# VHH binders against Profilin-1 (pfn-1): the designs that were tried, part 30

Target 1, 132 residues: Profilin-1 (pfn-1), of Caenorhabditis elegans (q9xw16)
Amino acid sequence: MSGWNAYIDTMTAAAPSIKRCAIVGAADGSVWARTEADNVFKASEEELKTFVALFNDVTQVPAKGADIEGVHYVVPRTEESLIFGKKENTGFFAVKTKSAVLIAVYEGPNEVAAQVRKAVESMQTYLNNAGY

## First folded at step 18 (VHH)

Design wi10 (from wg70 with D111G)
Fold by OpenDDE, look of step 18:
Structure wi10 (fold): chain B 132 residues (1-132), chain A 123 residues (1-123)
Amino acid sequence: as target 1 above (132 residues)
Amino acid sequence: QVQLQESGGGLVQPGGSLRLSCAASGFTFSTYDMYWVRQAPEKGLEWVSTISYTGSNTYYKDSVKGRFTVSRDNAKNTLYLQMNSLKPEDAAQYYCAKWYDLLTGSFGEFGSRGQGTQVTVSS
């Protein structure tokens, strides 16, 4: 297990309604760690490259949405280092750190989504403070 | 107002069992992932277990895996923690919450923990 896998485990433990999640390079979308086994994060390299590039101009993302694992999500709004999307009772939160993008796909109501966001943002803060 | 009330704690011998309960009110319990956290004397808060809002996913601190089981009854707005094969190092005040930050070790305002229930393990 790589050091980054430990952060995946922490994130899923922090928000158990996360179905799949990944830590990828902010520059190129390369996968550093991801959920595996029955909950494999399956976004392609090309898809992740496109996704992380959304952070270059988040203001445009609500107009076009975002794709993760072949699923198109509506993006209601964005923040400078936060992109989140919704599709029915599912959604995702993606946050950018200094060098990485954390992506968490979840299932559940809005209350669960709020918990997932907190978990992802907590990890964001932790990694930023660590220099990543 | 959000209320969480832990119960079921007590004194047991090593190897004994306890079943903790957490009665929730003042919020839609069935739509929240829930958390068990404990604090031993002279130690900080430590995460014990989390369970998804449906109960389908559960996670545990490594030291309690295989011994503790988290569950919930959404119809009764109650969270449970079955603790088997208890060890002296499990002695702590146990809290339930609707949030706990595993990285900062805090409940924050969102957590809204209860008063806790005391677990003591001694021969």
Scores: ipSAE 0.914, ipTM 0.951, lowest interface PAE 0.5, mean pLDDT 96
Fold by OpenDDE, fold request of step 19:
Structure wi10 (fold): chain B 132 residues (1-132), chain A 123 residues (1-123)
Amino acid sequence: as target 1 above (132 residues)
Amino acid sequence: QVQLQESGGGLVQPGGSLRLSCAASGFTFSTYDMYWVRQAPEKGLEWVSTISYTGSNTYYKDSVKGRFTVSRDNAKNTLYLQMNSLKPEDAAQYYCAKWYDLLTGSFGEFGSRGQGTQVTVSS
């Protein structure tokens, strides 16, 4: 599972306005990799378990929002495998792969958010193609 | 229209230094993360560095860490790449861009880079 750290490094390099990010199991929210040091992704296992379950029915998420790292985000957009949360100048993109959920928390304007989304979706595509 | 113009390239000896600049126009430079990408002879595009829109976060290709420094002046709409301790393998055409997909090795947007600036490292 240590190999997943490389994907964390790639995502953060691809979108430097990502503050924190994690790769977790889609089934149970278990953490496979996460940013550390000064940018520790701090979501609890229980929180992540709840979060990944949101993908079971994303249509309900905009109405109730989503919580990451104890912070509540409004959810302006969902897709089958994507949840976009926003809070002022911050937000997150979460995308689901075959076996994982990628979560990237960012800070910045909408233009930066778009770049973060590109990075996360690129990783999503890559991992899906790799069978993950 | 988005315009990016790289400059500052040239011929240097190994161990030398160059400072590249990228002048941006046609978009709100200060609200975009920016990228440096290079293409060496007979090689594909490769990511060099990324900097956040505020300049607070920077990332580098492993081979250039400790030698290259990316920075930006949002007031001047300019991106910089300070290149120290240059090596022959650093020789390439250097591009700045609003986006580069590190996984696919592509800019993903037509015209999202300039004409580039040539860096040559030779004794």
Scores: ipSAE 0.922, ipTM 0.956, lowest interface PAE 0.5, mean pLDDT 96
Fold by ESMFold2, fold request of step 19:
Structure wi10 (fold): chain B 132 residues (1-132), chain A 123 residues (1-123)
Amino acid sequence: as target 1 above (132 residues)
Amino acid sequence: QVQLQESGGGLVQPGGSLRLSCAASGFTFSTYDMYWVRQAPEKGLEWVSTISYTGSNTYYKDSVKGRFTVSRDNAKNTLYLQMNSLKPEDAAQYYCAKWYDLLTGSFGEFGSRGQGTQVTVSS
């Protein structure tokens, strides 16, 4: 498939409470790689286009919330290149690199959420350093 | 104070088995994903396995898949690594950890691990 699949494998191994994740193009939301098989990441192309556009002005996202895979998440606050969404015991972290957005959907308590955040931020740094 | 204590290492012949344990205290073990990492003499850290906080998701380095099994007992605050079909290349100090960065190959600045337990495989 794609060389990007190795990064999906790395994220899920680094934070095993990630249920689904994807790497998508920052400009258009096109899917570069995603979890497949038992836990397919199934956001539509239209939804992903809307989702990545949230990074054009992250300060507006808490007022709107965010939708991914047909699920609406509350976004309590954002950072310049990171959006955290929460719904009950599930949530997502999304980070933007130069060319991509990494999305990780997880399930678990706040301690697990912190581990997921560290994994996606480590990958964000890695991809940025590689020019992506 | 986070404390992780590994045990169960020892000397084994090639093809043999060992079961490592990691006793956890000072944090809520059942709410953290956990990691096994090893280090052979004069070599860098090498990720071995990761397990989710419930135990439902497990991941392994390719060279140990099918031979090693990670598990946990949240009621006993204990992490396990069952190692079967051991090879000389598996000889290392084995650590359990609350965090390991697979991209940088480090426990991070606030990560914690135990002192480790030595696994020796001799012909």
Scores: ipSAE 0.760, ipTM 0.888, lowest interface PAE 0.9, mean pLDDT 91
Fold by ESMFold2, fold request of step 19:
Structure wi10 (fold): chain B 132 residues (1-132), chain A 123 residues (1-123)
Amino acid sequence: as target 1 above (132 residues)
Amino acid sequence: QVQLQESGGGLVQPGGSLRLSCAASGFTFSTYDMYWVRQAPEKGLEWVSTISYTGSNTYYKDSVKGRFTVSRDNAKNTLYLQMNSLKPEDAAQYYCAKWYDLLTGSFGEFGSRGQGTQVTVSS
Protein backbone atom coordinates (compact mmCIF):
# COMPACT_ATOMS: atom_id res chain seq x y z
CA MET B 1 0.00 0.00 0.00
CA SER B 2 1.59 3.24 -1.19
CA GLY B 3 0.06 5.41 1.55
CA TRP B 4 -1.65 7.66 -1.01
CA ASN B 5 -4.12 4.84 -1.67
CA ALA B 6 -5.18 5.07 1.99
CA TYR B 7 -6.43 8.61 1.33
CA ILE B 8 -8.53 7.35 -1.58
CA ASP B 9 -10.04 4.75 0.75
CA THR B 10 -10.72 7.42 3.37
CA MET B 11 -12.53 9.69 0.92
CA THR B 12 -14.79 6.95 -0.41
CA ALA B 13 -15.64 5.83 3.13
CA ALA B 14 -16.26 9.42 4.23
CA ALA B 15 -18.59 10.17 1.33
CA PRO B 16 -20.02 6.90 0.02
CA SER B 17 -21.74 8.58 -2.93
CA ILE B 18 -18.32 9.30 -4.48
CA LYS B 19 -18.11 7.06 -7.55
CA ARG B 20 -14.48 7.71 -8.50
CA CYS B 21 -11.70 9.88 -7.16
CA ALA B 22 -8.03 10.69 -7.53
CA ILE B 23 -5.15 12.56 -5.99
CA VAL B 24 -2.95 14.16 -8.65
CA GLY B 25 0.07 16.43 -8.61
CA ALA B 26 -0.88 20.09 -8.72
CA ALA B 27 1.99 21.04 -11.01
CA ASP B 28 1.62 18.39 -13.72
CA GLY B 29 -1.47 16.27 -13.08
CA SER B 30 0.56 13.13 -12.41
CA VAL B 31 -1.55 10.48 -10.69
CA TRP B 32 -0.49 9.79 -7.10
CA ALA B 33 -3.51 7.55 -6.42
CA ARG B 34 -6.93 6.85 -7.82
CA THR B 35 -9.86 4.49 -7.58
CA GLU B 36 -9.09 1.37 -9.65
CA ALA B 37 -10.58 -1.80 -11.18
CA ASP B 38 -14.23 -1.41 -12.23
CA ASN B 39 -14.22 2.08 -10.64
CA VAL B 40 -11.17 3.30 -12.54
CA PHE B 41 -10.72 7.05 -12.63
CA LYS B 42 -10.15 7.24 -16.38
CA ALA B 43 -8.62 10.66 -17.05
CA SER B 44 -5.59 10.74 -19.34
CA GLU B 45 -2.30 12.36 -18.38
CA GLU B 46 -2.90 15.16 -20.90
CA GLU B 47 -6.44 15.76 -19.62
CA LEU B 48 -5.19 15.93 -16.03
CA LYS B 49 -2.45 18.40 -16.93
CA THR B 50 -5.09 20.65 -18.49
CA PHE B 51 -7.43 20.11 -15.56
CA VAL B 52 -5.01 21.06 -12.78
CA ALA B 53 -4.00 24.16 -14.74
CA LEU B 54 -7.56 25.45 -14.24
CA PHE B 55 -6.47 26.37 -10.71
CA ASN B 56 -4.03 28.92 -12.16
CA ASP B 57 -7.04 31.20 -12.67
CA VAL B 58 -10.27 29.78 -11.30
CA THR B 59 -12.20 32.90 -12.38
CA GLN B 60 -11.97 31.74 -16.02
CA VAL B 61 -13.49 28.33 -15.38
CA PRO B 62 -17.25 29.10 -15.07
CA ALA B 63 -17.29 30.61 -18.56
CA LYS B 64 -15.82 27.51 -20.23
CA GLY B 65 -16.63 24.59 -17.95
CA ALA B 66 -14.29 21.71 -17.24
CA ASP B 67 -13.55 18.33 -18.76
CA ILE B 68 -12.56 15.25 -16.82
CA GLU B 69 -12.79 11.58 -17.85
CA GLY B 70 -13.93 12.78 -21.28
CA VAL B 71 -17.05 14.34 -19.72
CA HIS B 72 -17.85 18.03 -19.98
CA TYR B 73 -19.23 19.68 -16.84
CA VAL B 74 -20.72 23.11 -16.39
CA VAL B 75 -18.98 24.92 -13.54
CA PRO B 76 -21.55 27.02 -11.68
CA ARG B 77 -19.03 28.24 -9.13
CA THR B 78 -15.43 28.25 -8.09
CA GLU B 79 -13.44 29.40 -5.07
CA GLU B 80 -9.72 30.07 -4.78
CA SER B 81 -8.88 26.38 -4.30
CA LEU B 82 -12.14 24.65 -5.26
CA ILE B 83 -13.91 23.88 -8.53
CA PHE B 84 -17.45 22.43 -8.56
CA GLY B 85 -18.62 20.83 -11.80
CA LYS B 86 -22.12 19.58 -12.55
CA LYS B 87 -23.74 17.43 -15.23
CA GLU B 88 -27.30 16.26 -14.60
CA ASN B 89 -27.40 14.13 -11.41
CA THR B 90 -23.61 13.79 -11.35
CA GLY B 91 -20.84 16.19 -10.53
CA PHE B 92 -17.32 16.65 -9.22
CA PHE B 93 -15.51 18.58 -6.57
CA ALA B 94 -11.88 19.35 -7.05
CA VAL B 95 -9.72 21.04 -4.43
CA LYS B 96 -6.11 22.17 -4.55
CA THR B 97 -3.61 21.70 -1.73
CA LYS B 98 -0.01 22.85 -1.59
CA SER B 99 1.16 19.96 -3.78
CA ALA B 100 -1.93 18.15 -5.02
CA VAL B 101 -5.37 18.36 -6.52
CA LEU B 102 -8.05 16.11 -5.07
CA ILE B 103 -10.81 15.14 -7.53
CA ALA B 104 -14.04 13.39 -6.48
CA VAL B 105 -16.76 12.43 -8.95
CA TYR B 106 -20.13 11.71 -7.33
CA GLU B 107 -23.76 10.98 -8.10
CA GLY B 108 -26.68 12.14 -6.00
CA PRO B 109 -28.92 15.00 -4.91
CA ASN B 110 -27.69 18.38 -3.69
CA GLU B 111 -27.69 17.21 -0.07
CA VAL B 112 -25.24 14.43 -0.98
CA ALA B 113 -23.17 16.90 -2.99
CA ALA B 114 -22.79 19.02 0.15
CA GLN B 115 -21.58 15.98 2.10
CA VAL B 116 -19.09 15.16 -0.67
CA ARG B 117 -17.80 18.74 -0.58
CA LYS B 118 -17.29 18.55 3.19
CA ALA B 119 -15.34 15.29 2.87
CA VAL B 120 -13.11 16.68 0.12
CA GLU B 121 -12.47 19.94 1.97
CA SER B 122 -11.62 18.05 5.16
CA MET B 123 -9.03 16.05 3.22
CA GLN B 124 -7.73 19.28 1.66
CA THR B 125 -7.17 20.74 5.12
CA TYR B 126 -5.58 17.52 6.35
CA LEU B 127 -3.11 17.34 3.46
CA ASN B 128 -2.24 21.04 3.72
CA ASN B 129 -1.55 20.65 7.45
CA ALA B 130 0.64 17.64 6.68
CA GLY B 131 2.69 19.72 4.23
CA TYR B 132 1.26 18.47 0.94
CA GLN A 1 -35.72 20.06 14.37
CA VAL A 2 -33.38 17.33 13.13
CA GLN A 3 -33.99 14.34 15.41
CA LEU A 4 -32.07 11.08 15.53
CA GLN A 5 -32.96 8.48 18.14
CA GLU A 6 -30.93 5.33 18.59
CA SER A 7 -32.30 2.18 20.21
CA GLY A 8 -31.60 -1.53 20.52
CA GLY A 9 -28.56 -1.47 22.77
CA GLY A 10 -28.14 -3.71 25.78
CA LEU A 11 -26.00 -6.31 27.51
CA VAL A 12 -24.78 -9.32 25.54
CA GLN A 13 -22.20 -12.02 26.01
CA PRO A 14 -19.17 -12.27 23.71
CA GLY A 15 -20.29 -13.84 20.44
CA GLY A 16 -23.80 -12.45 20.81
CA SER A 17 -25.79 -10.22 18.49
CA LEU A 18 -27.66 -6.93 18.70
CA ARG A 19 -29.57 -4.90 16.15
CA LEU A 20 -29.43 -1.14 16.56
CA SER A 21 -32.03 1.19 15.07
CA CYS A 22 -31.93 4.92 14.46
CA ALA A 23 -35.24 6.71 13.87
CA ALA A 24 -34.84 9.91 11.85
CA SER A 25 -37.12 12.92 11.54
CA GLY A 26 -36.96 16.65 10.76
CA PHE A 27 -35.01 16.25 7.51
CA THR A 28 -35.28 14.35 4.23
CA PHE A 29 -33.60 11.13 5.38
CA SER A 30 -33.50 9.56 1.89
CA THR A 31 -31.21 12.28 0.46
CA TYR A 32 -28.38 11.98 3.03
CA ASP A 33 -25.53 9.56 3.45
CA MET A 34 -25.57 8.30 7.07
CA TYR A 35 -22.97 7.28 9.65
CA TRP A 36 -22.54 5.01 12.67
CA VAL A 37 -19.98 6.18 15.23
CA ARG A 38 -19.16 4.79 18.67
CA GLN A 39 -17.42 5.92 21.83
CA ALA A 40 -15.99 3.60 24.47
CA PRO A 41 -15.73 4.84 28.08
CA GLU A 42 -13.06 7.54 28.35
CA LYS A 43 -12.11 7.15 24.69
CA GLY A 44 -12.50 9.32 21.64
CA LEU A 45 -15.06 8.90 18.91
CA GLU A 46 -14.52 6.02 16.50
CA TRP A 47 -16.10 5.68 13.08
CA VAL A 48 -17.90 2.36 12.57
CA SER A 49 -19.78 2.44 9.28
CA THR A 50 -21.08 4.65 6.48
CA ILE A 51 -23.98 4.03 4.07
CA SER A 52 -24.96 5.95 0.96
CA TYR A 53 -28.35 7.67 0.65
CA THR A 54 -29.75 4.81 -1.47
CA GLY A 55 -28.18 2.10 0.68
CA SER A 56 -26.17 0.82 -2.29
CA ASN A 57 -22.67 1.67 -0.99
CA THR A 58 -21.52 0.64 2.47
CA TYR A 59 -18.20 0.99 4.26
CA TYR A 60 -16.88 -0.37 7.54
CA LYS A 61 -14.01 0.09 9.92
CA ASP A 62 -11.69 -2.88 9.41
CA SER A 63 -12.23 -4.33 12.88
CA VAL A 64 -16.00 -4.75 12.30
CA LYS A 65 -15.99 -5.92 8.68
CA GLY A 66 -17.78 -9.24 8.30
CA ARG A 67 -19.45 -8.88 11.71
CA PHE A 68 -21.49 -5.68 11.33
CA THR A 69 -23.97 -4.81 8.59
CA VAL A 70 -25.33 -1.31 8.06
CA SER A 71 -28.66 -0.89 6.27
CA ARG A 72 -31.45 1.61 5.88
CA ASP A 73 -35.16 1.69 5.15
CA ASN A 74 -35.89 5.03 3.51
CA ALA A 75 -39.65 4.41 3.60
CA LYS A 76 -39.47 4.16 7.40
CA ASN A 77 -36.78 6.84 7.87
CA THR A 78 -34.71 4.32 9.81
CA LEU A 79 -31.03 3.41 9.84
CA TYR A 80 -29.90 0.03 11.18
CA LEU A 81 -26.73 -1.65 12.40
CA GLN A 82 -26.77 -5.44 12.73
CA MET A 83 -23.93 -6.44 15.04
CA ASN A 84 -22.92 -10.11 15.14
CA SER A 85 -20.07 -11.93 16.88
CA LEU A 86 -19.76 -9.12 19.39
CA LYS A 87 -16.47 -8.72 21.26
CA PRO A 88 -15.61 -6.84 24.45
CA GLU A 89 -13.86 -4.22 22.28
CA ASP A 90 -17.23 -3.38 20.70
CA ALA A 91 -18.67 -2.13 24.00
CA ALA A 92 -19.49 1.54 23.56
CA GLN A 93 -22.16 4.19 23.21
CA TYR A 94 -23.32 3.96 19.58
CA TYR A 95 -24.47 7.07 17.71
CA CYS A 96 -26.11 7.49 14.34
CA ALA A 97 -25.25 10.71 12.57
CA LYS A 98 -26.02 12.81 9.51
CA TRP A 99 -22.30 13.66 9.19
CA TYR A 100 -18.99 12.51 10.63
CA ASP A 101 -15.58 13.78 9.62
CA LEU A 102 -13.33 10.71 9.40
CA LEU A 103 -10.17 12.82 9.36
CA THR A 104 -10.82 15.09 12.35
CA GLY A 105 -12.74 12.45 14.29
CA SER A 106 -15.65 14.77 14.99
CA PHE A 107 -19.24 15.47 14.01
CA GLY A 108 -18.17 18.92 12.80
CA GLU A 109 -19.84 22.29 13.41
CA PHE A 110 -23.24 21.41 11.95
CA GLY A 111 -23.20 17.67 12.42
CA SER A 112 -26.21 16.07 14.05
CA ARG A 113 -26.28 12.86 16.06
CA GLY A 114 -28.62 11.16 18.47
CA GLN A 115 -28.09 10.68 22.19
CA GLY A 116 -26.77 7.20 21.55
CA THR A 117 -27.55 3.69 22.75
CA GLN A 118 -25.26 1.68 25.05
CA VAL A 119 -23.82 -1.67 24.01
CA THR A 120 -22.17 -3.69 26.80
CA VAL A 121 -20.32 -6.97 26.16
CA SER A 122 -19.26 -9.09 29.13
CA SER A 123 -18.80 -12.73 29.88
Scores: ipSAE 0.778, ipTM 0.896, lowest interface PAE 0.9, mean pLDDT 91
Fold by OpenDDE, fold request of step 22:
Structure wi10 (fold): chain B 132 residues (1-132), chain A 123 residues (1-123)
Amino acid sequence: as target 1 above (132 residues)
Amino acid sequence: QVQLQESGGGLVQPGGSLRLSCAASGFTFSTYDMYWVRQAPEKGLEWVSTISYTGSNTYYKDSVKGRFTVSRDNAKNTLYLQMNSLKPEDAAQYYCAKWYDLLTGSFGEFGSRGQGTQVTVSS
């Protein structure tokens, strides 16, 4: 969707250790915007549909883990609108807004992960306040 | 204690160049993405640039793209900002930080910015 790419650019600028990220519809996992070029977010539509559905009951996600771009992540815990996972030196943060799910895949140590989380949650708050 | 110390500011003519440095201590510099932020007189904080912890990814405010270059030396715990083709509107106090919220325009406690270094651009 037009305009959503700007939010992708903002998230990547806010947390440069984000490798790939996407904004998808919370209802169906449809891609509204994503990183492209050398950092294409590669999750399939079917995978994203499954992923966004995890927010219907986040309490079950730690037992299952989560898959993004064909990669399985361990999910230590969840919050009502937050799912995050880890795999080696990589991980992801996914936050749910009123109508969207923001997914950011990152690479780096825990300190970097904390920065990525802050960026994603900041965008979450911004979009929620904007009605999205 | 986290400490960031900016330096390299000064007075230059339009079109001139400066190289800012930020010396970091009190935390593991090499494991943090770093930020340059500036504040002009009577204006709010303005994001300038971000660099990943490895230095592999860099991002810039549109108005400084092509003129500013952010870099880092993790072995020296130092962040740099090469500023070329300086314009009067670049005049500001420049800060480095280990966090800046681009949406809210704030450092928060996590940011732990330094005292800043003054950049003045005038003919």
Scores: ipSAE 0.922, ipTM 0.957, lowest interface PAE 0.5, mean pLDDT 96
Fold by ESMFold2, fold request of step 22:
Structure wi10 (fold): chain B 132 residues (1-132), chain A 123 residues (1-123)
Amino acid sequence: as target 1 above (132 residues)
Amino acid sequence: QVQLQESGGGLVQPGGSLRLSCAASGFTFSTYDMYWVRQAPEKGLEWVSTISYTGSNTYYKDSVKGRFTVSRDNAKNTLYLQMNSLKPEDAAQYYCAKWYDLLTGSFGEFGSRGQGTQVTVSS
């Protein structure tokens, strides 16, 4: 219904190995849009608030990892506005924009992870250019 | 060296069908999501379909849903597009791609797509 749901549809079409994704508010983790139906993104508001706060100092994240949807990921690397988490053959990319955090959970090999990262960073750029 | 070679295009009447193939080599095909993109004369690139590396997730531009089916055979390193109920507006050069940016409307780096195969729809 909302314009934000269209961004979720774009992400899944752009990177079809994304299993679940969400756009949440950067300040409080409030859900603006998420994948629904059979692939519901099920992180709680409390978990999302903790998750988005990781962007307050991304340099601390590799030492402790990150949790989303009740799953603990190792974080092999971060950048100023990007967190990459990995667990077995699954992972996530999260990027921060001016107002939001985009979270994409995927499954697949490193080559797929690179494609997911490209899609996530392209959306990050789009949202930042649009003032979000 | 990445190579993608599309084939199976041609002339078809409205309502007809074609099956496009894309032979991949020079990379591990089975570990990449893949894309079909088309371009009509004097128009921009238009995303058609995406398929996950296993083939389990597929997505389509709204105007082709129900008429086109993307599939892949990882043992043969081949991507397919079955096109049914073809319309004049489907006429275009069709590209198989290892990457396509839906937001910028571009393939990104060179070598991400093949040379394409022409689909012409006329009576």
Scores: ipSAE 0.796, ipTM 0.902, lowest interface PAE 0.8, mean pLDDT 92
Fold by OpenDDE, fold request of step 19:
Structure wi10 (fold): chain B 132 residues (1-132), chain A 123 residues (1-123)
Amino acid sequence: as target 1 above (132 residues)
Amino acid sequence: QVQLQESGGGLVQPGGSLRLSCAASGFTFSTYDMYWVRQAPEKGLEWVSTISYTGSNTYYKDSVKGRFTVSRDNAKNTLYLQMNSLKPEDAAQYYCAKWYDLLTGSFGEFGSRGQGTQVTVSS
């Protein structure tokens, strides 16, 4: 879906400390759009399939963490539609919409992480309202 | 107390240049991505540019790409916007902020924008 690239562009502009991000199908982890060029989001299809399945039962995710792009992140807590992880000065936010999962990998301090979360959640709200 | 103070605005002719500054205090400037936003008369808020906390990554509104350059000096707690080849449609009150929601067009409380600096472009 070429139209989804616009949302990638919007998220990265909204939070420039996002290093990589992707929009994937919530059902199967299929990639709808991703950052490319110098900041290619490199999660495999199998990894994404596994990742999006975490939203089926988020309660167990903190115990086992989450893997994105072959990197293991500690997941302090989860919400029904939110999984976030940390690794040193990096982390990710993943939010689930009606039909998609938005994944943003960022680098920076906690203040930056907060900005990234705001951007991702704003996109989540927008897409949900749009029916996606 | 978070404080942002924009300056550098003024009246210029089309094709002219201005350099805006934003002096930040009351928060750890160097740990925030920063934003430039403008508002023209009778128009809503319009995102102009974003820069990462280190300055390594920048984004621009399409209409200002190639003309505007955002930068920052974290040692001076200052955000900059170099505006070249100014056009009449660039005329607006320019604000800096530590947050702007590109989807809702809102600063929110977290944004904590300043009073702004006026940019006028006229022959």
Scores: ipSAE 0.923, ipTM 0.957, lowest interface PAE 0.5, mean pLDDT 96

Design wi10 (from wg70 with D111G)
Fold by ESMFold2, fold request of step 22:
Structure wi10 (fold): chain B 132 residues (1-132), chain A 123 residues (1-123)
Amino acid sequence: as target 1 above (132 residues)
Amino acid sequence: QVQLQESGGGLVQPGGSLRLSCAASGFTFSTYDMYWVRQAPEKGLEWVSTISYTGSNTYYKDSVKGRFTVSRDNAKNTLYLQMNSLKPEDAAQYYCAKWYDLLTGSFGEFGSRGQGTQVTVSS
């Protein structure tokens, strides 16, 4: 899975206000790659398994919110393959591909959030086209 | 309306330095991550550098890392690229932008970029 680290590097360079991000298996939440070192993405396997299961029915997520890295987010918006979570000046975008879920945790204003969304959706499209 | 205007290009000898500026108007500059992208004649677009809206996070294409420094002054609505140790392969039209897609290699359909400034490196 070390080849997946290049996608993490691309995400952080594409949207530099991403604080942490990960690529995890859509079926089980297994970590394929994540930001490490000073910006470790710290979600547990149990938390990630619960998190990726949210994509089984995204319509239920706004009522419940979502937890990642021990932080509870309000989810004002979902789409079939996208969950947006918000807490104060931080938030996340998560998108599902055929095999994976991309999670990007950011800090910044709404304009930055829109740039982060573009970056994760571009990677979603790229991975889907590659069969992932 | 969004306007980005690059300046500071010119002719420089190998090993020389230039500082590019990008003046921004028509949007709240301090709330956007910003990008430097270049294009040599008859070449595709090439990402150079990205900087977060606060200036706290910077990223560089490997071939320019250590030689180029991106910075911003949010009070002046200006983005900068300090280019040191310039090489002939750095010669290009340099653009600043509000968005660049590293995966598709494009500004996208409605990406806002300036007109560019030419950097020429020759003996």
Scores: ipSAE 0.769, ipTM 0.890, lowest interface PAE 0.9, mean pLDDT 92
Fold by ESMFold2, look of step 18:
Structure wi10 (fold): chain B 132 residues (1-132), chain A 123 residues (1-123)
Amino acid sequence: as target 1 above (132 residues)
Amino acid sequence: QVQLQESGGGLVQPGGSLRLSCAASGFTFSTYDMYWVRQAPEKGLEWVSTISYTGSNTYYKDSVKGRFTVSRDNAKNTLYLQMNSLKPEDAAQYYCAKWYDLLTGSFGEFGSRGQGTQVTVSS
């Protein structure tokens, strides 16, 4: 049985400027898998519950921003199932699937951010097609 | 205009080594993560390695770990793949790319890769 950890490995290989990432339950933010060890994704249960609830109405997120791992990000814009957060030379992309939210925290210029977004959206499509 | 030009392929015996180069121009090389991908005859595309835009993070397909090393020289706009302990199953056309989708197995947008360089491993 393939574990959710294999998807984390695929994400970091697909976009090597991702520093940390996680797959969490869309309903409650429960962690299904995350980067570990030296690159541990360290968001709390309370923070993740609040974060996934942002997808209940993404249109309200740009006015408020978003918090992940205790870091506050400006959210310049959102799309139906995607939130992009930015702080200095770092940022995150988060996408919602049927059952999950994939969160990728990266560091790099806008060109790298575009590559990270492509990787995250490809995984979103893959998980949706698999029923997740 | 984006240009990627691979070189350094050739014929080697099993256990031999090759160093592939990829000369990049027409874009800001130092701000892109880069990819090595290969294709054996009558096979699909196969991801080999990725390297972050600074060169600080590298990743490899399991079957090449410990044998291949990806690197880059941003001052020379060049991507490299050092291939040691080559095996017959490594024989393929090798491409460098600005993007490769590991899940769909495609380069995605037009012009994302070079024309490739052939690696042949014959016993």
Scores: ipSAE 0.799, ipTM 0.903, lowest interface PAE 0.8, mean pLDDT 92
Fold by ESMFold2, fold request of step 22:
Structure wi10 (fold): chain B 132 residues (1-132), chain A 123 residues (1-123)
Amino acid sequence: as target 1 above (132 residues)
Amino acid sequence: QVQLQESGGGLVQPGGSLRLSCAASGFTFSTYDMYWVRQAPEKGLEWVSTISYTGSNTYYKDSVKGRFTVSRDNAKNTLYLQMNSLKPEDAAQYYCAKWYDLLTGSFGEFGSRGQGTQVTVSS
């Protein structure tokens, strides 16, 4: 019933190398929408609370890395509202909006990673402009 | 530098078929997700299809699902769009692209696109 599922569909169509993704509440990690069925985004609510709290001080994240879906990622860099995590040929981009965090887990080379980043940043801008 | 060249357009009757090709050069084609986008006269850009860099994931605008098939041959650096059961509303200039922003409806400065190939559907 949720209109948020349409945004999941848009992100996966915009960057087809995204394997799983989710939109979660920035304050508490509550799941607003996620990929389902064969590509279930499996992060627990407890893990998501910890994950979104990383945005409280992104400058500390590169030293710690980040965990999502029970997988530990090295975080080579962050920006004010963006965390990039990497593990082998997989990675994630997470971006924060006013009310939400968008998380996209992908597999592919750096060129694909750049396309995934642009897709999530475009959605970040869209949601911020809509007041979310 | 980056070059994308679409071909295979033409005039077809309703219900007919066309196969579009996009020859890619000047970049490592096999490491990019790719896009088909179209534009009818005096209308905005409209996303048609997206395919992952391996070809394993494909996505389509609802109105073309079941009629269009996107594919790629990474050994030949070529992207394809097989269009079956063509309708008058499919008539447009079709572009192949390295990027298309589904939210803003634009190719953006990052993505190169070709010059397009024209598809005309009339009885």
Scores: ipSAE 0.763, ipTM 0.891, lowest interface PAE 1.0, mean pLDDT 92
Fold by OpenDDE, fold request of step 22:
Structure wi10 (fold): chain B 132 residues (1-132), chain A 123 residues (1-123)
Amino acid sequence: as target 1 above (132 residues)
Amino acid sequence: QVQLQESGGGLVQPGGSLRLSCAASGFTFSTYDMYWVRQAPEKGLEWVSTISYTGSNTYYKDSVKGRFTVSRDNAKNTLYLQMNSLKPEDAAQYYCAKWYDLLTGSFGEFGSRGQGTQVTVSS
């Protein structure tokens, strides 16, 4: 599934304040693609398995937060296919498609976060329309 | 009111250089990732480059890599695009924006692009 790397490149170019990102299987958290080299997405298999399972009941996530790459984030709120978190000047957006979860970790102010969200949601829409 | 004003375009021969500028006002320029986009006659919008709000990360369309350089001066609220080794296929109206959807090829309302600056490349 090396073709998924192209979507990683597209998201990163669309929102350059993304530090790391990954595309994982919604069912089991298996990594389909992720940023590498100087910006390796480092979430473990077990962590991702737990993370994608959060989408089974997003209503409980704000109470307990979410962990990505060993970092704990506060989750202010959730939507059916969207989980986002914040920690100081960093945060993440995670969106669920038909078969995948897109995770983007970013650094920057709220204005940048809004741009990152747009990029991730645009990719979500694109992949859903493509059947993924 | 968000305002973006591009400048620096002109007519150059193939292999020539231009430096585009984008003056921003009406928003906190220093807290936004910024974009360069171009549109050639009778063609759609085409993404050119993106730069993070601090300038630490830059990305380019494959066809301009090694020739174009995006930069910014947050103290001056100005975005730049240095274009070297220009080719005829680089001819277009160039726009700056605070958003561009690479997947849909659209600025949307959030993009708030300027009037653009014309780049012509011809012998």
Scores: ipSAE 0.922, ipTM 0.957, lowest interface PAE 0.5, mean pLDDT 96
Fold by OpenDDE, fold request of step 22:
Structure wi10 (fold): chain B 132 residues (1-132), chain A 123 residues (1-123)
Amino acid sequence: as target 1 above (132 residues)
Amino acid sequence: QVQLQESGGGLVQPGGSLRLSCAASGFTFSTYDMYWVRQAPEKGLEWVSTISYTGSNTYYKDSVKGRFTVSRDNAKNTLYLQMNSLKPEDAAQYYCAKWYDLLTGSFGEFGSRGQGTQVTVSS
């Protein structure tokens, strides 16, 4: 596995309620690493290309929501480098680094969501400091 | 007030077993992923294991895989760590927490760890 798979492993260990996650290129949505086996992150590269482009203008995302793995999520709000969505007892956190977008899909209550966010943001900070 | 109380530590010989418990109160235990973290003398904090809020997903430090098992009883607000085939390098103060940052090696304020329970492994 690539070096990026190690970050996938770390992120899932840090927040075990993450069901699936991926690290993709911020410019084109290309998959650098993703969860596999029974937890395969299934978003197509075409979908990811569209998704990462949302970060070009995050202010418009709450109005239209976001799609990941063919699932439409409501996006309550956004931040400059953060898009998060909710659908019933599931959701996602997506954060943008210098060159990547980290996407984590989770299942669980709000308390778990908060833990997932912490894990994703911690990874964001780490990668940014590393120049990625 | 959030409270976490670890117990079950003690002195064992190499190859021995211990079962740690963490009694939780003051928060909705069943809705949190939980963590085991340890600190050996003159060493930093070290992540040991994480378990999802339902117990369906578990993760372990490589050095403890196959020897340690994390579990939980949400009805009893209790987190467990079964430690088998203990080694001298497993000796440490063991903590449970609501959060541990694997990248920074920190509980933060959100972690709210307890006083810990001491595990000693010696012949």
Scores: ipSAE 0.922, ipTM 0.957, lowest interface PAE 0.5, mean pLDDT 96

